# Designs tried in a protein design chat: VH-VL binders against q8ixk2r445to577. Part 254

Target 1, 133 residues: q8ixk2r445to577
Amino acid sequence: FFGMLQNKGLTDYCFDYNPPDENQIVGHQVILYLCHGMGQNQFFEYTSQKEIRYNTHQPEGCIAVEAGMDTLIMHLCEETAPENQKFILQEDGSLFHEQSKKCVQAARKESSDSFVPLLRDCTNSDHQKWFFK
Key: E = the ipSAE of ESMFold2; O = the ipSAE of OpenDDE; V2 = 0.75 times the mean of E and O plus 0.25 times the DockQ between their complexes.

## First folded at step 10 (VH-VL)

Design p98 (framework fv_zigakibart; at its last look DockQ between E and O 0.91; V2 from the best seeds 0.00; counts 0 for: pae E 2.3 > 2)
Fold by OpenDDE, look of step 10:
Structure p98 (fold): chain C 133 residues (1-133), chain A 119 residues (1-119), chain B 107 residues (1-107)
Amino acid sequence: as target 1 above (133 residues)
Amino acid sequence: QVQLVQSGAEVKKPGASVKVSCKASGYTFTGYAMHWVRQAPGQGLEWMGYINPYSGNTKYNEKFKGKATMTSDTSASTAYMELSSLRSDDTAVYYCAREKYSDYYFDYWGQGTTVTVSS
Amino acid sequence: DIVMTQSPSTLSASVGDRVTITCRASQDISNYLAWYQQKPGKAPKLLISAASTLQSGVPSRFSGSGSGTEFTLTISSLQPDDFATYFCQQYYSWPYTFGQGTKLEIK
C-alpha cells in the first residue's frame, strides 16, 4: 500500500512530513495536515516488513517510535526493520505499533484544534482508523 | 512568484448576492488551503473560513455560516466566495489569503475586493 | 472564541523611536501568534509567525516576543515606512481571531 495515509475520523487529514531541511530528513515528528494529493510530504508506503516508509528521499526514512515517547519520529530505514519501526495496518484500518502495543490515533496537539498522530491505547474510534488513498 | 488576484469592486442592493473570485498563480493551487478574511470599514479583520481546493472540503466561522459559501475551480486555479442575502453590515473589503503550509497563518493575500451594500 | 486585545489602539511616535505593541489573548495560545502590517488600501502583510519568527524580507528592526497570553511586537528604530496599522492573529484554535489593530502614526 502507498500514497496518502488518511484518517477516517478526522476528515481531510493525512500523514504529513515536512522537515525544515530536505537534506536532513531524520529526527523530526510526523504530523497531520490537510490532504493535498501532491505526494512528497504526504507520500508514504506500507511495506511487507511492516514499515511505514517515507521514500521521497534517499536514503529512505521510516517512521519510528522512540523509547518512552508517543510521537512518530522519522528515522532512517534499515536493512532489517528494527522493532520500534514495525507497524501492523489491520483490516479494520487500525494502525498497530507492535513494540508499544498501542494504536496510532489522530489526537489533539496540546489543547489546540490541530491534530497529530500519537500512540494511544487501542480503541474502536474512527480516529484510530487509517486508509491509503 | 505567488500571486492572488481578486475580482473587482461590487455594489449591491440589500437582499442580493455577490460572488467574489480569487485567482491564484505561482504555486500549485490544490496544495494550499485558501482562507477568506473580512474587514469592515475602519474595523479589524475577521476570519470567515477556508476551503481545501484539493478535496473541496470547507470550514466556516460560525458567524458566517449561511452567509458565505466557499467553492473552488481547480482547472482555473480560482477560489470563490459567495455572499447571500446581503445587508448593509456586509459592506466590507473581502480578502483571500493563502495558508502557510502546515501552519495556519497567512503568507500571501489578495488585494481585496470591496463589497458595498446600499439601498 | 479566543479574544485578542491589542494595546494601544493608537500610537504616535517619531522616526528613530523604539515602539512596542502588545497583544493579549483571552487564553493560553502557546506561541501560535502572527503579526501583520497593513497600510491604507492594501492587504495585510505577514511580519512575524510563531510569536517570534521574522519572515523573509522583513527588516531586522522588527521583532516579536512572548508566549501564553502576552505578546509584543517591537520596532527598535522606527522608519518612515513603518507607519501603518498592525494586527496580531492567533491560530491556536478555531475560529482564528485577530486583534482590533494598532494604528502607528507620525507624532
Scores: ipSAE 0.863, ipTM 0.941, lowest interface PAE 0.5, mean pLDDT 95
Fold by ESMFold2, look of step 10:
Structure p98 (fold): chain C 133 residues (1-133), chain A 119 residues (1-119), chain B 107 residues (1-107)
Amino acid sequence: as target 1 above (133 residues)
Amino acid sequence: QVQLVQSGAEVKKPGASVKVSCKASGYTFTGYAMHWVRQAPGQGLEWMGYINPYSGNTKYNEKFKGKATMTSDTSASTAYMELSSLRSDDTAVYYCAREKYSDYYFDYWGQGTTVTVSS
Amino acid sequence: DIVMTQSPSTLSASVGDRVTITCRASQDISNYLAWYQQKPGKAPKLLISAASTLQSGVPSRFSGSGSGTEFTLTISSLQPDDFATYFCQQYYSWPYTFGQGTKLEIK
């Protein structure tokens, strides 16, 4: 799949990657922002290796979760996808992180009205349901 | 260069409606939410809401629900705000403001549209 | 709604003075705070975001500080161009709210 990765429960919001330095894409957190389709920040590819790739930049970035963390962080993609970069987009729309056994949920950043994707125990919440557009 | 140009001043009677326009140039109109902020005479600034011109979805400050309606025309790169059932306390300057990418403060503002409601 | 209490309402100062304007939030807003400058008959202009981040083109005599509930805007040495009204804005939670403004006048 290729396009904007949208949340069902938090309508009008998409995965967004906006690193402070466009030439250094590693190590920053993926956010959720209003869907707009402009430029490269909201376009992701879901690959056969179960990666979520930020592929509008070279070298390409892959979304990862570091050990013990719940945040989605940009790493460089590798030839063989590491376990912490593998997500299963299930038929029900849930986005399952294999290594942690948790699901990606649209969540508030610091209880504010700014939003980020975070790992949480899997539920049937629409805030854990995702689709590509 | 980013520019937001608003429609001209309006004088209206109580009970009427008014539609303020905000024409955007110098950037991709559908890529940024457009907010509306009012400033009553001698008072501070008050956030009214926004429209996402990509989706057409809106969010309103509860204080202005039923009073304001925000729309956009993507082919004209123009946002609109309509005020209904005008009262004298709707007299204010109304600004459109572009949301800073990935955050919720305003990096560019229109020049303002003065709406005067007088009987 | 998060109430932003700004003080003072009016401040008289001379060119060269150091000026401090305070903004208090009714709850913890982390650093989700912006400052704007507004001249008569003009739209506000963004000066500072994230409580302390100067915007491009804003003179370095402007600085911001604070986190949580207490924030300040400082102008280290006033210039003639700085006489205006200043507003703080929280963008932590809907609805976003502004302080009522501080008018900075020539003494």
Scores: ipSAE 0.564, ipTM 0.864, lowest interface PAE 2.3, mean pLDDT 92
ESMFold2 (binder alone), look of step 10: mean pLDDT 93; pTM 0.940

Design p99 (framework fv_zigakibart; at its last look DockQ between E and O 0.90; V2 from the best seeds 0.81)
Fold by OpenDDE, look of step 10:
Structure p99 (fold): chain C 133 residues (1-133), chain A 119 residues (1-119), chain B 107 residues (1-107)
Amino acid sequence: as target 1 above (133 residues)
Amino acid sequence: QVQLVQSGAEVKKPGASVKVSCKASGYTFTGYAMHWVRQAPGQGLEWMGYINPYSGGTKYNEKFKGKATMTSDTSASTAYMELSSLRSDDTAVYYCAREKYTDYYFDYWGQGTTVTVSS
Amino acid sequence: DIVMTQSPSTLSASVGDRVTITCRASQGISNYLAWYQQKPGKAPKLLISAASTLQSGVPSRFSGSGSGTEFTLTISSLQPDDFATYFCQQYYSYPYTFGQGTKLEIK
């Protein structure tokens, strides 16, 4: 699966990665933003290795969860996907992080109207449902 | 060279409708939300709402629901705002403004369109 | 809705003066605050974002500070081109709201 990764509950919002420097894509947080058709910052791929890849740059980035954190951070993809980069996109649309045993949820950042994907206990909320568009 | 060019001044009678246009150039039109802000004579600025030109999704200020309708034409790179059932207190300058990508403030503005409602 | 209150509403100053405009939010908005400059018959122009980030092309005499509920715009040495109306805007939550404006006029 590839394309825009859109949230079901938070209508018209997609995974978005916009690093300040295109030559240094590692270490920044993945956010949610209005879906657009530019096919750059919102283009992701779910691979057979259970990675969510950011393929618009070389070397490729892979979404990871760092120890003790609930945010999604961009790391470099590795030949063998590390445990903290493994996600399961289930048939019901839930995005499950294997290592933390939590689900990716569309959430408000600091109670603002800006949004980020965060790890939360898995529920049946549409804010935890995702699909590629 | 990002530019937002709005349609010309309008003079309308109460009860009429008016449709203001905002033509965008210098960037990918569908890639940025377009907001609308009004300013009554001698008054401050009021946020009216926005449209996502890519999806057509909109969000309105509750104050302007039923008053303003925002649309867009991607083939023309143009955003539209229609005001219905015009009243004298709808007299204002109306601006389109581009949202800074992922940052939510307004980095580019149209020149404004004066809408005058008088009997 | 978040209410933005600017002070003063009108400010008279001379070229070379240091001037400060204050914007208060009715609730915490972190640093989601922008400052705009507007001249008569013209659209607002973005000066500062994220409370303190000076936009490209804006003179360094402009600066912004603050977080939470109290914010300030400072012009260190007023120039003739700076006489205008200034607005703060919160983009913390919808609906976005503006201060009522501060008219900076020549003394």
Scores: ipSAE 0.875, ipTM 0.946, lowest interface PAE 0.5, mean pLDDT 96
Fold by ESMFold2, look of step 10:
Structure p99 (fold): chain C 133 residues (1-133), chain A 119 residues (1-119), chain B 107 residues (1-107)
Amino acid sequence: as target 1 above (133 residues)
Amino acid sequence: QVQLVQSGAEVKKPGASVKVSCKASGYTFTGYAMHWVRQAPGQGLEWMGYINPYSGGTKYNEKFKGKATMTSDTSASTAYMELSSLRSDDTAVYYCAREKYTDYYFDYWGQGTTVTVSS
Amino acid sequence: DIVMTQSPSTLSASVGDRVTITCRASQGISNYLAWYQQKPGKAPKLLISAASTLQSGVPSRFSGSGSGTEFTLTISSLQPDDFATYFCQQYYSYPYTFGQGTKLEIK
């Protein structure tokens, strides 16, 4: 899949990666922002290796979750996807992180109306359902 | 350079409607939410809502649901806000304001459109 | 709705004075606060975002501080061009809300 990765429960919001320095894309958190389609920062690829790739930069970034953390952070992609970069996009729309055995959920940042994807225990919530457009 | 140019002043009778426009230039129109803010004479500022011109999605301050309708025309890089069933207390200056990408505050404002409702 | 309360509502000062305007939120808003300047007949102009980040082209005599529920706008040495009305605005949660304004007048 390739396109904007959208949330079912938090409508009109997409994965967005807006690093402070366009020349240093590693180590910053992925956010959710209003889908805008024209931004270079909202296009991701879901690969056969179960990666979520940030394709607007070379070398390409891959979304990862560091051990013991719940935030989605940009790492460099590797020839063989490391376990912490593997996500299963299931038929019901859930996005499962294999290493942690948790699901990606649209969550409020600091209880505000700004949002981030975080790992949480898997549920049937529409806030844990994702699709490409 | 970013510019937001609004339509001219309107004088209306109670019960009429008015449609204010906000023409954007100097940036990718669909990449930024457009907000509307009103200021009644001698009063403070009041947030009315926004439109996402990419999707057409809107969010309204509950106070203005049913009163205001926000739309956009991406081919014209123009946002619109229509007020229906005008009353004298709808008399105000109406501003469009652009949301700063990912940061949510308003970095650019239109010059304002004065709407006057009187018998 | 998050109520934003500014103090004072009117402030009289002279050129060269240091002035301080405060803004209180009815609940915690982290640093999701902007300050705007508005002159008569003009649109608001953004001065400060994120409680303390000075916007490009805004004179360095303006500064902002605070987080949570209490915020301050300071003008270190008042200039003639600074006589205006100042608004704080939270963008923490919808509906976004503004303070009632502080009119800064020449003494």
Scores: ipSAE 0.682, ipTM 0.898, lowest interface PAE 1.6, mean pLDDT 92
ESMFold2 (binder alone), look of step 10: mean pLDDT 93; pTM 0.940

Design q90 (framework fv_recaticimab; at its last look DockQ between E and O 0.83; V2 from the best seeds 0.00; counts 0 for: pae E 3.4 > 2)
Fold by OpenDDE, look of step 10:
Structure q90 (fold): chain C 133 residues (1-133), chain A 120 residues (1-120), chain B 112 residues (1-112)
Amino acid sequence: as target 1 above (133 residues)
Amino acid sequence: QVQLVQSGAEVKKPGASVKVSCKASGYTFTGYYMHWVRQAPGQGLEWMGYISPNTGNTKYHQNFQDRVTMTRDTSISTAYMELSRLRSDDTAVYYCARVRYSGGYPFDYWGQGTTVTVSS
Amino acid sequence: DIVMSQSPSSLSASVGDRVTITCQSSQSVLYNYNNKNYLAWYQQKPGKSPKLLIYWASTRESGVPDRFSGSGSGTDFTLTISSLQPEDFATYYCQQYYSYRTFGQGTKLEIK
C-alpha cells in the first residue's frame, strides 16, 4: 500500500511530513494535514517489513515511536526494521504499533487547531482507522 | 547475476529531448530503487534523482527538476530517464544505478552508461 | 545539499605505495540511532562505470581486496590503499547517502 494515508474519522486529513531541513529528516514529528495530493509530503508506503515509509526521501524515512512517547517521529529506515518502527495496518483500518500495543489515533494537538497522529489505547473509533488513497 | 543494461548512445541537438532506458535483470525490479547519475567528459559524478520502481514515486535534484522525468515499466523491468530542453552542457555519460536493499544504501550495481552528446 | 570535498584532486604514486584520500562532508553523515556513517567510496576506471569499494565508511564490498580500507566518522573520512597495485590506478569518489546522494569531486590516482 502506498499514497496518502488518510484518516477515516478526521475526514480529509492525511499523514503529513515536512521537515524544516530537507537534509535532516530525522527527529521531527509526523503531523496530520488536509489531504492535498500536491507535493510529496503526504506520500507514504506500508511495506512488508511493517514499516510506514516516507519514501520521498533517500534514504527513506520510517515512522518510529521512541521510548516513553506517544508521538510518531521520523527515523531512517534500516535493512532490518527496528521494533519501534513496526506497525500493523489491520483489515479494519486500525494502525497498530506492535511495540507499544497501542493504535494510532488522529488527535487534536494540545492548545492548537492542528492535528497529529498519537498512540492511544485501541478502540473502534473511526479516528483510529486509516486507509491509503 | 544482477545486470543493468542501458540503451545506446544518443546524439541530439540543443532543445531536443533524450530518453535513456535501463533494463534490469537478475533481481526483483520493484524491490529496489533506481537512481540516475551523469558524468560530463572529464568531470565528476552528478546525482540526478531516483525512482521507486514499486510505487513510481520520484525525486529529482533541483538542478533537473523542471527538465527530467523518470519513469519505469515494471512489466519489462525497465527504468527510463528523459531529459528535455537539452543543451551542450548536458553532454555526458548517463548511468542508472541500483540501491541495495532499502534506500539507505549506496549504489551496488551500475549500468554500463549511455553517452549523450548535445551539439549543434 | 550535503557537499562532499575530496583531497587531493589528483596524486601520483608508485606500485607498493601507501595512498590516502580524504573526504569531508559539509554536515555529519552519522546516523545516531544505528551509529552508521552513510558514506561510500567508489573506484572508476576510464570508460567504465563506478565500482563500489566501501560503504558504511569502513565496510568493504564483497570482492574488494583487503588493501582497501575506509575510516572516519561524522564529517571526516579516509580511504587508504595500503600497498598500491597496478590495477588500482583509477579515479576514486566518496559519496554520502545520508541525504539523497552527493559525490566528492574525485581523486585521480596516477602512476608516478
Scores: ipSAE 0.902, ipTM 0.954, lowest interface PAE 0.5, mean pLDDT 96
Fold by ESMFold2, look of step 10:
Structure q90 (fold): chain C 133 residues (1-133), chain A 120 residues (1-120), chain B 112 residues (1-112)
Amino acid sequence: as target 1 above (133 residues)
Amino acid sequence: QVQLVQSGAEVKKPGASVKVSCKASGYTFTGYYMHWVRQAPGQGLEWMGYISPNTGNTKYHQNFQDRVTMTRDTSISTAYMELSRLRSDDTAVYYCARVRYSGGYPFDYWGQGTTVTVSS
Amino acid sequence: DIVMSQSPSSLSASVGDRVTITCQSSQSVLYNYNNKNYLAWYQQKPGKSPKLLIYWASTRESGVPDRFSGSGSGTDFTLTISSLQPEDFATYYCQQYYSYRTFGQGTKLEIK
């Protein structure tokens, strides 16, 4: 799969990556933003290694969750996907993070109008359902 | 055996466009990114950008963003780089070079280069 | 852009000499999570395309003679040719690929 990764519950919001430093993409948080497809910030690839790749950078960025964290941050992809970069996109739209055994949920950032994807205990909420557009 | 074969030399006037082709063989075309690099006479190497042949997605260096278009035709395993509004300082050898899919790698194979000369 | 600076710009050496070429980046190209330096060295002979010699700072590409070695980490890197051969006359480039790609200015090696 390749495209914009959209949330079912938070309608018209997509994964978005816009690092503050053009020459340092590692370590910043993935956000949710209105789907628009402009500026290359919203294009991701889901790979056979269960990676969510940000292919508008070379080397490729891969979404990761660091141990003990619930935020999705940008790492570099590697030849063999590290365990913290593996997500299972289920047929029902749930996005399961293998290492943590949690699901990706659209959430409002505390005290903000901003939205972010976060790991939460898996439920059937539409805020935990994702699809490529 | 991996090969990247580029189109022949071009002579252009300022203001024109040039489209360079890069035909791949000996590997799965959509399994590698295609980058473009140029080298002005007597100068070093300058990275221009890349295309994913799998998706068609591109990223260009800011110096070329307004003038370069990279495309591909997967049915004939060929990548293209078009540079518009040519100036005399665009005179260079233009190379295609591939990058291995999955993680960060350098350029392992290069095309033979296409000389583009821009003169009045 | 990550700026890559090579030195020297040129050098002349005899067959059999040990030659070193240095490369410095404006910011670290070490990716701490895998402990790899995203740095490569290329050889380019006149009229030819560049040829990959070394990647990840110290890994030789297949078919590259073992007299070529790379070392360094972070911002400072060295290409070493341990016993210079006549066919090693060329221009050598370092390249970072940590954030997009940039090349050093090149080092022209002449064999006396």
Scores: ipSAE 0.410, ipTM 0.815, lowest interface PAE 3.4, mean pLDDT 91
ESMFold2 (binder alone), look of step 10: mean pLDDT 93; pTM 0.943

Design q91 (framework fv_recaticimab; at its last look DockQ between E and O 0.80; V2 from the best seeds 0.00; counts 0 for: pae E 3.4 > 2)
Fold by ESMFold2, look of step 10:
Structure q91 (fold): chain C 133 residues (1-133), chain A 120 residues (1-120), chain B 112 residues (1-112)
Amino acid sequence: as target 1 above (133 residues)
Amino acid sequence: QVQLVQSGAEVKKPGASVKVSCKASGYTFTGYYMHWVRQAPGQGLEWMGYISPNTGYTKYHQNFQDRVTMTRDTSISTAYMELSRLRSDDTAVYYCARVRYSGSYPFDYWGQGTTVTVSS
Amino acid sequence: DIVMSQSPSSLSASVGDRVTITCQSSQSVLYNYNNKNYLAWYQQKPGKSPKLLIYWASTRESGVPDRFSGSGSGTDFTLTISSLQPEDFATYYCQQYYSYRTFGQGTKLEIK
């Protein structure tokens, strides 16, 4: 799958990545932002290795969750996807993080008016449902 | 065997455009990014940008952002680079080079180069 | 852009000499999570396209002779040719690929 990764419950919000330094994309948090369709900061690819890739950078960024954390952080993609970079996009739209056994949920970022994707215990909430458009 | 075969030399006048092709063979075209690098006479290598052959998305170096267009045709395994509003300092050899799509490596195969001369 | 600075810009040497070329990046190209330096070395002979020699700072590309070696980490890297051969006279480029791709300005290695 290719495109904008949109949330069902938080209508018209998409995964977005805009690092403060274009020459260092590693280690910053993925956010949710209003979908705008330009394809610059909001284009992601879901791969056969179960990666969520940020393809507007070379080398590609791959979304990861570090052990014990709930935030989605940009790492570099590797030839064989590390375990913390593997997500399963289920038929029901849930986005399951294999290593942590948790689901990605749209949430308000603490101490901010912004929204972010975070790992939470899996539920049937529409805020845990995602699709590519 | 992997080959990247580029179109022939071009002579252009200032203000014109040039479109260089790079035909790939010996591998799955959509499995590798295609990058473009140029080299002015007696100078070093200058990265221009890349295209994802799988998705068609491009990223250009800021120095070329307003003048370069990179495209591809997956049906004939060919990438293209078009540079517009040519000026004398665009005289260079233009190379295509591939990068493995799954993970990041340096350029493992290069085209033979296309000489573009911009003269009055 | 990550700026790559090579030294020297040119160098004269004899067959059998040991040659060292250095490369410095304006920021680290070490990816701490896999402990790899995203740094490559290329050889370019006149009229030819570049040829990959070394990647990940120290890994030799297949078919590259053992006399070529790479070392360094973070921002400082070296290419060493342990015993220069007649076919090694060329221009050498370092390249970072940690964030996009940028090349050093090149080191021309000439026969003395």
Scores: ipSAE 0.398, ipTM 0.805, lowest interface PAE 3.4, mean pLDDT 90
Fold by OpenDDE, look of step 10:
Structure q91 (fold): chain C 133 residues (1-133), chain A 120 residues (1-120), chain B 112 residues (1-112)
Amino acid sequence: as target 1 above (133 residues)
Amino acid sequence: QVQLVQSGAEVKKPGASVKVSCKASGYTFTGYYMHWVRQAPGQGLEWMGYISPNTGYTKYHQNFQDRVTMTRDTSISTAYMELSRLRSDDTAVYYCARVRYSGSYPFDYWGQGTTVTVSS
Amino acid sequence: DIVMSQSPSSLSASVGDRVTITCQSSQSVLYNYNNKNYLAWYQQKPGKSPKLLIYWASTRESGVPDRFSGSGSGTDFTLTISSLQPEDFATYYCQQYYSYRTFGQGTKLEIK
């Protein structure tokens, strides 16, 4: 699966990554933005290693959850995917983070009009359902 | 055994286009990124860009962004690099190179190179 | 782009000599989460494609003789040939692969 990773509940919003420095893609937060399919910002791949890969960069970036955090941060992909980079995109559309046992939810960023994917307790909310488009 | 076999030498006029092929064998073509690197006579190595054979996604160095097109035909495990609006300083040996495992590694296999000569 | 500065551009040496080539990156190519340096060294002989020698700054590619070694971290790296053999006279390139790919200018190692 690859392309735009779009949220079901937050209509027309997709995973978006736009680091301020293209030569330093590590450490910034993945956000949600209106799906536009332009450029490299919204192109992701779900791999057999259970990674969400930002493969518009070389080396590829892989979404990770750092200890104690609920945000999705970009790391570099590795030959063997670390535990904090493993996600399960389930048949019902839920995106499950294996290490934290939480689901990725589209949420409004506090004190902002922007949106971000956050780890939350798993529910049946459409805001926790994702699909590639 | 992994092999990358490129097309033969090309001689072109300024303003023309050239398309170099790189046929891969000995591995799963779609499983590895393919990069292109060129080397002018007596000069160093210059990275041009890459293609994901699986998705077809390409990224080019800004120096070639408006002139280079990288494509692939997965049915025959072949990558292509087309460079248009050729000029004399495009004279070089062009290499395809495979990235090991994933994009996180260096180039472990190279094509034999394709000499492209641009002259009036 | 991450710029790779390689030194020297050329050097002459004799069989049996110890040779060191240096490479500096404009920014760190060390990935802090796995503590790996995304730095490689290649060997190229006339009329031939480059050959991978070292990756992760210090890991020898399979089949590469022990006399080749890589060291360094962050922005400063070195390739060392402990005792030159006749087949080692060639051009050597460093390459970063932390962000896309860039090469050093190359070092031509000639026989004295």
Scores: ipSAE 0.899, ipTM 0.954, lowest interface PAE 0.5, mean pLDDT 96
ESMFold2 (binder alone), look of step 10: mean pLDDT 93; pTM 0.944

